# VH-VL binders against o97563, part 10

Target 1, 195 residues: o97563
Amino acid sequence: CSCAPAHPQQHVCHSALAIRAKISSEKVVPASTDPADPQKMIRYEIKQIKMFKGFEKVNDIQYIYTPFDSSLCGVKLEANSQKRYLLTGQILSDGKVFVHLCNYIEPWENLSFLQRESLNHHYHLNCGCQITTCYAVPCTISAPNECLWTDWLLERKLYGYQAQHYVCMKHVDGSCSWYQGRLPLRKEFVDIIQP

## First folded at step 4 (VH-VL)

Design a55 (framework fv_tixagevimab)
Fold by ESMFold2-Fast, scan of step 4:
Structure a55 (fold): chain C 195 residues (1-195), chain A 117 residues (1-117), chain B 109 residues (1-109)
Amino acid sequence: as target 1 above (195 residues)
Amino acid sequence: QMQLVQSGPEVKKPGTSVKVSCKASGFTFTDYAVQWVRQARGQRLEWIGWIVVYSGNTNYAQKFQERVTITRDMSTSTAYMELSSLRSEDTAVYYCARYDEGSFDYWGQGTMVTVSS
Amino acid sequence: EIVLTQSPGTLSLSPGERATLSCRASQSVSSSYLAWYQQKPGQAPRLLIYDASSRATGIPDRFSGSGSGTDFTLTISRLEPEDFAVYYCQQYDSSPPYTFGQGTKVEIK
């Protein structure tokens, strides 16, 4: 299984669903109703604590599905524990919620203060910003709404300091830049363009 | 086992400053923000400000902005709130609380600050 | 700023009865970013409910929250002796300052 790097903000912007949930149980189920199909999935029964994205398409989510095989990017979640997860994923045509290793899936306790705050107030409001991963130097913006993501270049990590502590924020003039922790009030957006 | 422990009560004269401490234990201090709230006798809770522990970034209510400074020491897992130019109306119990996604899920026991001449 | 108004100011009930506490916001609270706290004399507030309806860790199931927009309710299905306290609502929808209601005192009849 191989995943293209994506910033937490990109995961929220590009997923159909983002929720915080506990895992109550797990069950191995067939991937399809076709008896000739040998593929399996794991069905997790969840207790949904909060939804950050997905209100248009789903009400109450009782189950999420992930591939059984590691080669198909199946994710393993701890059932019957106090652990809360942030889960992002897709909603399939039959209404099933599908998650895999390439989605943003993280124990809630591992999220920084900024990431928790941004899930509620900021990530989805700034989906007009483009986050571009830097793999080599030189790395320069190609559009004013672009933020350059350097965790891989500088730390050789998917989620380093920048992903954990910065948000790509849109300014009043439509340009974007990285902000660290303190997100502006509405009146501060006016101040950015005036003084 | 998560807890916040605050410094003891203070009695101050008008015009002086007070500095209250809030020591965190049982959780990763750098993953959270610390909020400061006060409550005068018989009054509602009043938000003072917060500090994001990792970055040191602060935000203060406009009412307190010229008089309050919130800091932290990551090596001792301690947050501080200093309020200057004290007046009698600053007499209140001051609380620190852990900020997790908008809610104040763990609170310090409170520090009584009395301002009298 | 969002002003939160709680009613009634005082609710006089006996153990075993149902308590219903109201919190009204001066403007809509987005995404139900509203919490409820319990405070006993001489103690710090204790988080009961967050996101309008989610019960905090360790809080008994007799406590429940509901509502959206401008009207929110805290319900205690069967009052226990330890539930007689002051209850506060708080909004965290707007960037700071966060605002609290004035409190509802639940007292023994």
Scores: ipSAE 0.000, ipTM 0.478, lowest interface PAE 12.5, mean pLDDT 82

Design a56 (framework fv_tixagevimab)
Fold by ESMFold2-Fast, scan of step 4:
Structure a56 (fold): chain C 195 residues (1-195), chain A 117 residues (1-117), chain B 109 residues (1-109)
Amino acid sequence: as target 1 above (195 residues)
Amino acid sequence: QMQLVQSGPEVKKPGTSVKVSCKASGFTFTDYAVQWVRQARGQRLEWIGWIVVGSGNTNYAQKFQERVTITRDMSTSTAYMELSSLRSEDTAVYYCARYDEGAFDYWGQGTMVTVSS
Amino acid sequence: EIVLTQSPGTLSLSPGERATLSCRASQSVSSSYLAWYQQKPGQAPRLLIYGASYRATGIPDRFSGSGSGTDFTLTISRLEPEDFAVYYCQQYGDSPPYTFGQGTKVEIK
């Protein structure tokens, strides 16, 4: 299994669903109702704690599905524990919620304060911004709505300082730039309502 | 409250046919497959066949292929197993069971079919 | 078709003892779709284990399954009075027909 790099903001913007959940149990299941189908999946029973995205398509999610094999990008989640996960994923044509290794899946405890706040207040509002990964120098903006993502270039990490501490935010004029610092405090404090 | 309820016991003469029903309640019938299994007194479980309810696709054990027909009626949430050309060796309890997500998890209570001369 | 052979045919044990039941397949069960059932006289089979090692809903922790390929085991760690019954394995692998073993009777000593 291989995945194209994507910033947490891109994962939230491009997923059908983003939730925080605990895993209650796991079960190996076939990929279809046909018992002759050899393809397997893992079905996780979840306790949904909060939904950040997906309200229009699903309500209460009881199960999520992932491929059985890691070579098919299957995810292994810890069941029957107090561990909380951030899960992003897709909704399949049959209504099943599907998650895999190329989605943004993290123990909640691994998320920075800014990332947790951005899931609530920033990521989904700024999906009009383009985040472009820099792999080499020079790396320059090609459009005004572009933020350059340099974690790989500077730290050789998928999720480094920029992913953990910055949000690519859109200005009134349509341009975008990286923002850090008091963004969650300002917006949380005044309880901004933006339809 | 999920259950499979089978029809009552049957006493049949050799050479006749029997049709056993298996009614699903408490779940969406069309999302599942149903297998049929029989067991003669003191003998092992013997697989007869299955049907994928949504598609109607069936598969039968070779031993029963020419005598068995498994069907379903989606409007009544009922699966059927019809066995023809009955012999004394067909005397057994016949069970239906639901296939869901990798397991045959709910079983009917069984239907005794007695074939006697 | 895949033939499942269970051994021993009969286990005579006392409550509190460990029971180990074997199911051997004539060829590899490639999907690991192997189930274990408990059956008491006059009753339908009750699912205990599916996928060789996964416990069905409501089944006590004392039941466990293991194995792969051609050799599978059901273990009851500490027999309770209600566990004396006949146990069957079933393979429902990559393609039908699905087959059952001949059963192992666990009886009180």
Scores: ipSAE 0.000, ipTM 0.509, lowest interface PAE 12.9, mean pLDDT 84

Design a57 (framework fv_tixagevimab)
Fold by ESMFold2-Fast, scan of step 4:
Structure a57 (fold): chain C 195 residues (1-195), chain A 117 residues (1-117), chain B 109 residues (1-109)
Amino acid sequence: as target 1 above (195 residues)
Amino acid sequence: QMQLVQSGPEVKKPGTSVKVSCKASGFTFTSYAVQWVRQARGQRLEWIGWIVVGYGNTNYAQKFQERVTITRDMSTSTAYMELSSLRSEDTAVYYCARYDEGYFDYWGQGTMVTVSS
Amino acid sequence: EIVLTQSPGTLSLSPGERATLSCRASQSVSSSYLAWYQQKPGQAPRLLIYDASSRATGIPDRFSGSGSGTDFTLTISRLEPEDFAVYYCQQYGSSPPYTFGQGTKVEIK
């Protein structure tokens, strides 16, 4: 399975829900009610700790579903443990919550302070901003609501310093720029991005 | 196990300063903020300020802004709160606690600071 | 800033009884961002409830929270001897400072 790169903010903006949860148990289940369908899913029973997005569609989530095979982007979560996960995903037409490897799924302990704050206060309010991955120089903005994401260029990894410590924030004039939570944007960082 | 351990009790004269420590263990110190709160005998909890450990940025309550300094040492996973120009009204138990989304999920045991006449 | 007022100031009950504690905010608390803490004499407060109704890890199911807007309630069904303590509410619906109520003491009758 392969996933297009997406910033944590994009995952929250494009997902139907974002929650923090523990995994209580797992069970292999059929993917559909059609007896001829050989596809399987894993159903995880969760203990939902907090919801960051999805209040309009669901309140209490008991189960989440993911493909059985890793080749179909199935995700493996540790059941019957105290590990907390950030889970993003979709709500299917039948009400099932669906998550897969290409969603933003991280142990909660791996998230930075600003990512945790942004889940509560920033990501969902700034979905009007466009985050564009920068793979090579020159890399320049093409619209005022655009933030350039340079983790691939500068650190050669999906979630580098910028993804962990900045949010693409919309200003009152409609433009967007990188913002470090409650901290002002660093001068050196501005010189590297959005020239 | 996640734990915050504070320094021992202090007895200070008015006009002096006190520095209380708070040592973290069992979690990634740099991924959290540490908050400081005090409680005078029989009174409500009073928020003093916080430090975002990874960045060193602080925020102080207006009442304490001119007298309090919160710092941290990442190499020892320790946060510090220093309160200067002590008065009798500063006699209280001072707590550090881990900030998680606005609430305090793990607390230090508390440090009694007594400001004698 | 948001002022939290708890009532009653003292609640005298016997083990096995139900305790109901109130916390009222001077302004609406955004997203029900309200927590409850338990404090025993000589000890640090312990988190019981966050987000108005979510029970913290390790907290018995006899503790429950409810409410939204300006009115919040902590309920302890069938008090145990170890539940006699002071209880505080705290709001985090706005930016700092995060304010606390004055506390409700639950004491043995």
Scores: ipSAE 0.036, ipTM 0.605, lowest interface PAE 7.5, mean pLDDT 85

Design a58 (framework fv_tixagevimab)
Fold by ESMFold2-Fast, scan of step 4:
Structure a58 (fold): chain C 195 residues (1-195), chain A 117 residues (1-117), chain B 109 residues (1-109)
Amino acid sequence: as target 1 above (195 residues)
Amino acid sequence: QMQLVQSGPEVKKPGTSVKVSCKASGFTFTDSAVQWVRQARGQRLEWIGWIVIGSGDTNYAQKFQERVTITRDMSTSTAYMELSSLRSEDTAVYYCARYDEGSFDYWGQGTMVTVSS
Amino acid sequence: EIVLTQSPGTLSLSPGERATLSCRASQSVSSDYLAWYQQKPGQAPRLLIYGASDRATGIPDRFSGSGSGTDFTLTISRLEPEDFAVYYCQQYDSSPPYTFGQGTKVEIK
């Protein structure tokens, strides 16, 4: 399985949904109703805590689906734990939520303060910006709405300091630039959590 | 007890540099930032710059941009502010202050820097 | 650069009176990143209020903060002798530079 690198902002902008959830259980299920098809999927039962994107397509999500085989970009999530995940994914035509390795999937505790804040406000509002990955020098802007992403170049990492602490933000004139919003706050206040 | 301890007073001639230290005592700089502020006698607080301890990221007030360098040493939990090309107008008390989760809650005792010919 | 303007410049009051200090920002500042400090002659500033309204550890109940947007207030409900000092507001919202107001001196009448 191979995935094109994408900044967390791009994942949120290009996914049909983004949610915070706990994984209650897992079950291996057939990929299709054809009995000759040996392909399997994993169905995770989730407890949805908050939805950041997807309100137009789905309501409360009870299950997410991912390929069983890692060569088909299947992901492994820790079930029956207190771990919370940020999950991004696609909504299939039959309403099933599909998540694969190339989506942005991260333990919530690993997200920076800016990333958590950006899920509520900044990422969605700034999807008109283009984020371009820099792999080598020279790397120069080709459009005014472009932010250059340098984690690969400077840190040899997919998600380095820039991905964790900057959002590509659109200005009033339509241009975009990196924005390091705010210092971390002492306490996280959570939304009212329904069963 | 948790506190920030700054280096002692300095008397410098114009055109030289001064480097002031700010050491965490009773804690380590893990996920914090440190700001540097100065105050001339009878004057207001003036912001110089800041450093994020974990990353080493800095930002300086435009007035000081070409003369100030803020650094840190993680192994000793110490932040430094170096100001070059000193002028008599740089005579002031220099303070460091630690950021913790919402506020600059602990301040150093201050370092008096006197620039005199 | 966000400019903070404090008013009045000087308050002359007696012990037991209420002090109300204003801090106005040239642009909107998130309440989460507005702080108030007390400074006495020869001493470092002391944090009083952070997050516009949260009292720092060890700070007496007579100190309170309020406000949002561009207008913030520090109130000392009943001045004690040790409260006569200079008070500064600071914002550290958004990317630096972080800025201070010019100070309000609370002096004994």
Scores: ipSAE 0.000, ipTM 0.460, lowest interface PAE 11.2, mean pLDDT 83

Design a59 (framework fv_tixagevimab)
Fold by ESMFold2-Fast, scan of step 4:
Structure a59 (fold): chain C 195 residues (1-195), chain A 117 residues (1-117), chain B 109 residues (1-109)
Amino acid sequence: as target 1 above (195 residues)
Amino acid sequence: QMQLVQSGPEVKKPGTSVKVSCKASGFTFTSYAVQWVRQARGQRLEWIGWIVVYSGNTNYAQKFQERVTITRDMSTSTAYMELSSLRSEDTAVYYCARYDEGSFDYWGQGTMVTVSS
Amino acid sequence: EIVLTQSPGTLSLSPGERATLSCRASQSVSSYYLAWYQQKPGQAPRLLIYEASSRATGIPDRFSGSGSGTDFTLTISRLEPEDFAVYYCQQYGSSPPWTFGQGTKVEIK
């Protein structure tokens, strides 16, 4: 299984839902009603703690589904534990909530303060911004609504300091830039790679 | 086990400053924010200010803005509140509290600061 | 600044009775940033309710919160002896300062 890199903000913007939940139990289930279909899924029973996105489509989520095999991007979650997870995912045509390795899935304790606040207040409001991954220099913006994501370039990490501590935020004039918290960036806050 | 442990009681003379510490243990300090609140004997809780640990960004109540400084040391997982130009009305118990996902869920035990001549 | 006014100032009740505590804001407050605390003499405040209606971990279900905008309520459905304490509401919206109400003392009759 391989996934295109995506910033946490992109995951929230491109997912049908984002929730915080605990995992109560797991059960292996058939992927379809066809008994000849050998594919299996894992169904996790969850205790939904909070919903950040998805209110228009679902209210209370009892189960989430993921492929059984890691080669099919199945995700393994710890059941019957105190762990809280941030889960992003899709809602299938039959109403099932589907989650896989290429979604944004993190133990809640791994999320930064700004990521936790951004789930409530910033990510969904700024989905009009474009986040572009920088792999090499030079790396320059190609559109005013673009934020350059440099974690791979500078830290060789999918989710480095920038992903954890910045939101790509839209300004009144339609341009976007990185924002580092509840307070506006005060003086010259310039990444050497981006304006 | 998650907790915030504050420094011990202080007795200060008017005009001096006091620095109270709040040490986090059992969780990743840099992922949180910390507020400082005080309470004089028999009075309401009064908000002083807060700090976002990762950035060091602070906000202070206007009443304290010229006398208070909130800082942190990420290497020791400790937040600090320093109050200068102490007056008798600053006599209070001072609390730190952790901000996580919309709530202040863990509070320090409190530090009694007494200002007397 | 947003002023929070709690009422009543003192509520004298017997164990087993229902307590209803009010917190009124001088301007609209996001429910996401409204919390209730319990404080006993000599102790730090204890979180009861956050986001106006969400019960904190370990808090009995006799405690409930409700409200939005400018009017918020904490309800204790059946008072237990350990519930006699002072209760505070707090708002912490995007614009500081963040403020507490003056408290409601729930005392034994």
Scores: ipSAE 0.000, ipTM 0.523, lowest interface PAE 11.2, mean pLDDT 84

Design a60 (framework fv_umesolerbart)
Fold by ESMFold2-Fast, scan of step 4:
Structure a60 (fold): chain C 195 residues (1-195), chain A 117 residues (1-117), chain B 107 residues (1-107)
Amino acid sequence: as target 1 above (195 residues)
Amino acid sequence: EVQLVESGGDLVQPGGSLRLSCAASGFTFSSYAMNWVRQAPGKGLEWVSWISSSGSTIYYADSVKGRFTISRDNAKKSLYLQMTSLRAEDTAVYYCARYDEGSFDYWGQGTLVTVSS
Amino acid sequence: EIVMTQSPATLSVSPGERATLSCRASQSVSSYLAWYQQKPGQAPRRLIYGASTRATGIPARFSGSGSGTEFTLTISSLQSEDFAIYYCQQYGSSPYTFGGGTKVEIK
């Protein structure tokens, strides 16, 4: 299983669903309606605490589904615990909510204040912005609606300070720049580094 | 209703200069980034230049960098394109277009620029 | 730059029929794709943005789909006013680039 790196904002924007939930139980179930199909899935029974995205397609989510094996990008969640998760995922044609390793899945307590706030107010409004990963310098903005994601370049992390504390926000004129809540908007972080 | 009206297109000799204007009405001009997009006769569309709502940030297509200058006057609700060192391949209808997150939601009628000897 | 390829170059259909137009990007543009309609002697008009969102005032018979590198514009029950050239445009990467266009003409 491999996943293309994606910023938390991109995960929310490209997923059909984003919710905060606790996991009540787990059960191994068949992957398809064909009883001869040997493929298995795990069905997690959830207690939905809050929905951030998905209102138009689903109301109350009782179950989420993931592949049985991690080699097929199956995700393992802790059932019968007090742990709350942020879950992003897809809604399949039959109405099933599908989640896998390449989705944004985080214990709620690991999310920064700005990430929690952005789930409510900022991420969904700014999906027209493009987030581009920087791997080397020079890394410069090439489009007005672009924000440069530098966690790999500056911290060697998939989700570093920028992913945790900034949202790529659209201005009234359609251009985008990074926003840290109470700080002024920025176009790019690479301006502060000097090779 | 949103309206964009271009003017200034003319026949110009190679190496010449020309200034295009776009008059905007029906929306808060100072709140929108603006673009110039051109179309050579019988050909497809080519993005030329983008300017932010304040005028402080500007981008150009490589084909026009150093020769064209985009500007705006928010008080007059007008967009401009100053063209210099014109070439035969700059012959096109030039459209003023309003920016919306990477695409263009409203376009003017266009103004024809012909560069020929 | 990202190259946008539209097919077919020309599509001949009768009024009332369904037209399906394709647009392919040389690399992924996610859902950052728009469709425009241009009638002879007129400026382009935006039909679709974000690959599938219909622009204000655009009839329901126009629909867009796709993501990544493969995109489709569908015109159900073609009206006489729909005969035009259609362009796709990506805005997933700078510079913004347009396809070569598909001419929808009367059969």
Scores: ipSAE 0.000, ipTM 0.470, lowest interface PAE 14.5, mean pLDDT 85

Design a61 (framework fv_solitomab_arm2)
Fold by ESMFold2-Fast, scan of step 4:
Structure a61 (fold): chain C 195 residues (1-195), chain A 117 residues (1-117), chain B 106 residues (1-106)
Amino acid sequence: as target 1 above (195 residues)
Amino acid sequence: DVQLVQSGAEVKKPGASVKVSCKASGYTFTSYAMHWVRQAPGQGLEWIGWINPSGGSTNYADSVKGRFTITTDKSTSTAYMELSSLRSEDTATYYCARYDEGSFDYWGQGTTVTVSS
Amino acid sequence: DIVLTQSPATLSLSPGERATLSCRASQSVSYMNWYQQKPGKAPKRWIYDASNRATGVPARFSGSGSGTDYSLTINSLEAEDAATYYCQQYDSYPLTFGGGTKVEIK
């Protein structure tokens, strides 16, 4: 399967929902009621911990669905464990929550301090900013509300340092620029100040 | 909450036709297939057909094919079965059942159809 | 058509005993469900996709199996478990049910 690159902020802005959840169980299910349709899906039963986006469309989510095959961008999630996931996805016309490999899916423990903070405070407020991926030089801003995303150009990976440690933030004049936030204090330093 | 309510018992003569209704509530009617299953007195369960309420496509068991029609009315969230040229072996309780990803999660209360001369 | 053979036809046990109900398919199936039916009532979904308990089904019930051989186990029978249990495949059309196993409490 093949995914168009998107910054974590774009995933949150363009998804119907964003949640933190644990996976309780999994089940292989038919993709449709049509007996001629050979496609399968995996249905995951979840324990929703927190919702960051989706309040207007859903209250509580019991199940999420993903394609069975990796070639169809199916996601494999670890069931019956204490592992927490950040999940973004879409709500289908029949009300099912659909998640696939091209959505932003990440173990919660792997998210940076800024990403966790941005899910609560920054991403949803800054969806008016445009994030543009740079694939080659030159790469120049074409509008004041644009932030240039250079992880692919500089690191040759989808989620590099910029994706993990920056949010494209809108200013009062309508322009946007990258915001790095604050890094957490080192553990030893905190212990010295307030033992 | 999901509920399927069927029409009342029917007594018919051999050769007649019977039409049974199944009114759905508590969910989006067009999002789930509706199946029909019958059970002769003291016997087991026999699948007889299904309909996709969204597109109207149907499939029928060979035991009733040619005499059996399933239809829906989306405006009233109701599925119907009609069985013609009734025979004594058609005497059974007829159930509608909602299909949810490989299994029947909700069933109607059943409609007893008796074919007697 | 896929034929499902259930055994035994009737199982009579005392409260607290373990019951094992068998369902054998005439060919390999990937989907097997179980339904509980009490006299005069509609069937209820009990186990789906071989091993998953439906909402409200007590933990003493478990399903297992694959291919052609499936079973439903009641670990410690209670009076409320008296019913006929039907297996059902949803692997191919026509959908078929087993003949049922009647569980009676002595």
Scores: ipSAE 0.000, ipTM 0.435, lowest interface PAE 18.6, mean pLDDT 84

Design a62 (framework fv_bermekimab)
Fold by ESMFold2-Fast, scan of step 4:
Structure a62 (fold): chain C 195 residues (1-195), chain A 117 residues (1-117), chain B 107 residues (1-107)
Amino acid sequence: as target 1 above (195 residues)
Amino acid sequence: QVQLVESGGGVVQPGRSLRLSCTASGFTFSSYAVHWVRQAPGKGLEWVAWISYDGSNKYYAESVKGRFTISRDNSKNILFLQMDSLRLEDTAVYYCARYDEGSFDYWGQGTLVTFSS
Amino acid sequence: DIQMTQSPSSVSASVGDRVTITCRASQGISSYLAWYQQKPGKAPKLLIYAASSLQSGVPSRFSGSGSGSDFTLTISSLQPEDFATYYCQQYDSFPYTFGGGTKVEHK
């Protein structure tokens, strides 16, 4: 299983849904209705706590599906525990919610304050921004709406400090830059409170 | 009323330095990226440099990279272009322009940079 | 760099004429294209952005069309104040590049 690196913001922007859920049970099921198809999937029964994206396509989600084998990017989730997960994924043509290892999947407790805020308020509004991964120097922006993602370059991690504490945010003029949760200084606001 | 006013142009000798300024008024300067664009006498437009709204990101045309430095002072609503190692081919009217969703919606009147005999 | 090729370099026209100017990008730029008008001794003025969107305050006789790599600016009925040089500009990626300009002049 190989996954192209994608920033959490890219996962939310490219996924059909994003939810917070607990896993109640698991069951191995056939991948299709064709009895000659030997492929299997795991069906997880979930308890949906909150939906961040997907309202227009699905209601309460009862089950999510993932490939059986890890070589096919199947994901293993801990069932029958109090563990809460952030899950992103796709909605298949038959209405099934599909999740695999290359989606953004994290224990909720591992998410930073800014990531939790961004699921509610930032990621979906800034999908017009382009996030580009830097693998080597030099690494420079190719457009004003681009943010350079440097976790691989600086920390050799998929999700380093930048992914956890920054959002690529579209500014008033249409350009994008990294935002770390501090309100931008407004000259008129500063002049009003501290003339 | 949105207004951009360039200054600092003049007659210079090759190899010398010059600093251009662009003073903005009528809008929240700190909320917009800004550009420098130049035009040689009788020629077309050539993009020179860009600076993000907060000054954290900059980009330069290859012809000026390493010689020109773009900067801004958001507290004074001023954009700067520091031009070092000036060459005859830098002769042009220099415009500052406001960035809005990719296009340049407001331009200054321009300031001329030329070389002495 | 994305090269912008503008044609023709000049057009001789009379008031009331329909004028068409074309702009070709060396690679696909989607709809990230703007058109500017420049009169002698003046700064350029934005006419069209996003290939076909008319800038506020610009007369409706100006229109833009195209996507990908081929674009057109049309002036449906030329007025005396429209004699000027017109430039296209791509804003898909840095460095930003302009076309060579089209001068619309009296016949």
Scores: ipSAE 0.066, ipTM 0.647, lowest interface PAE 6.4, mean pLDDT 87

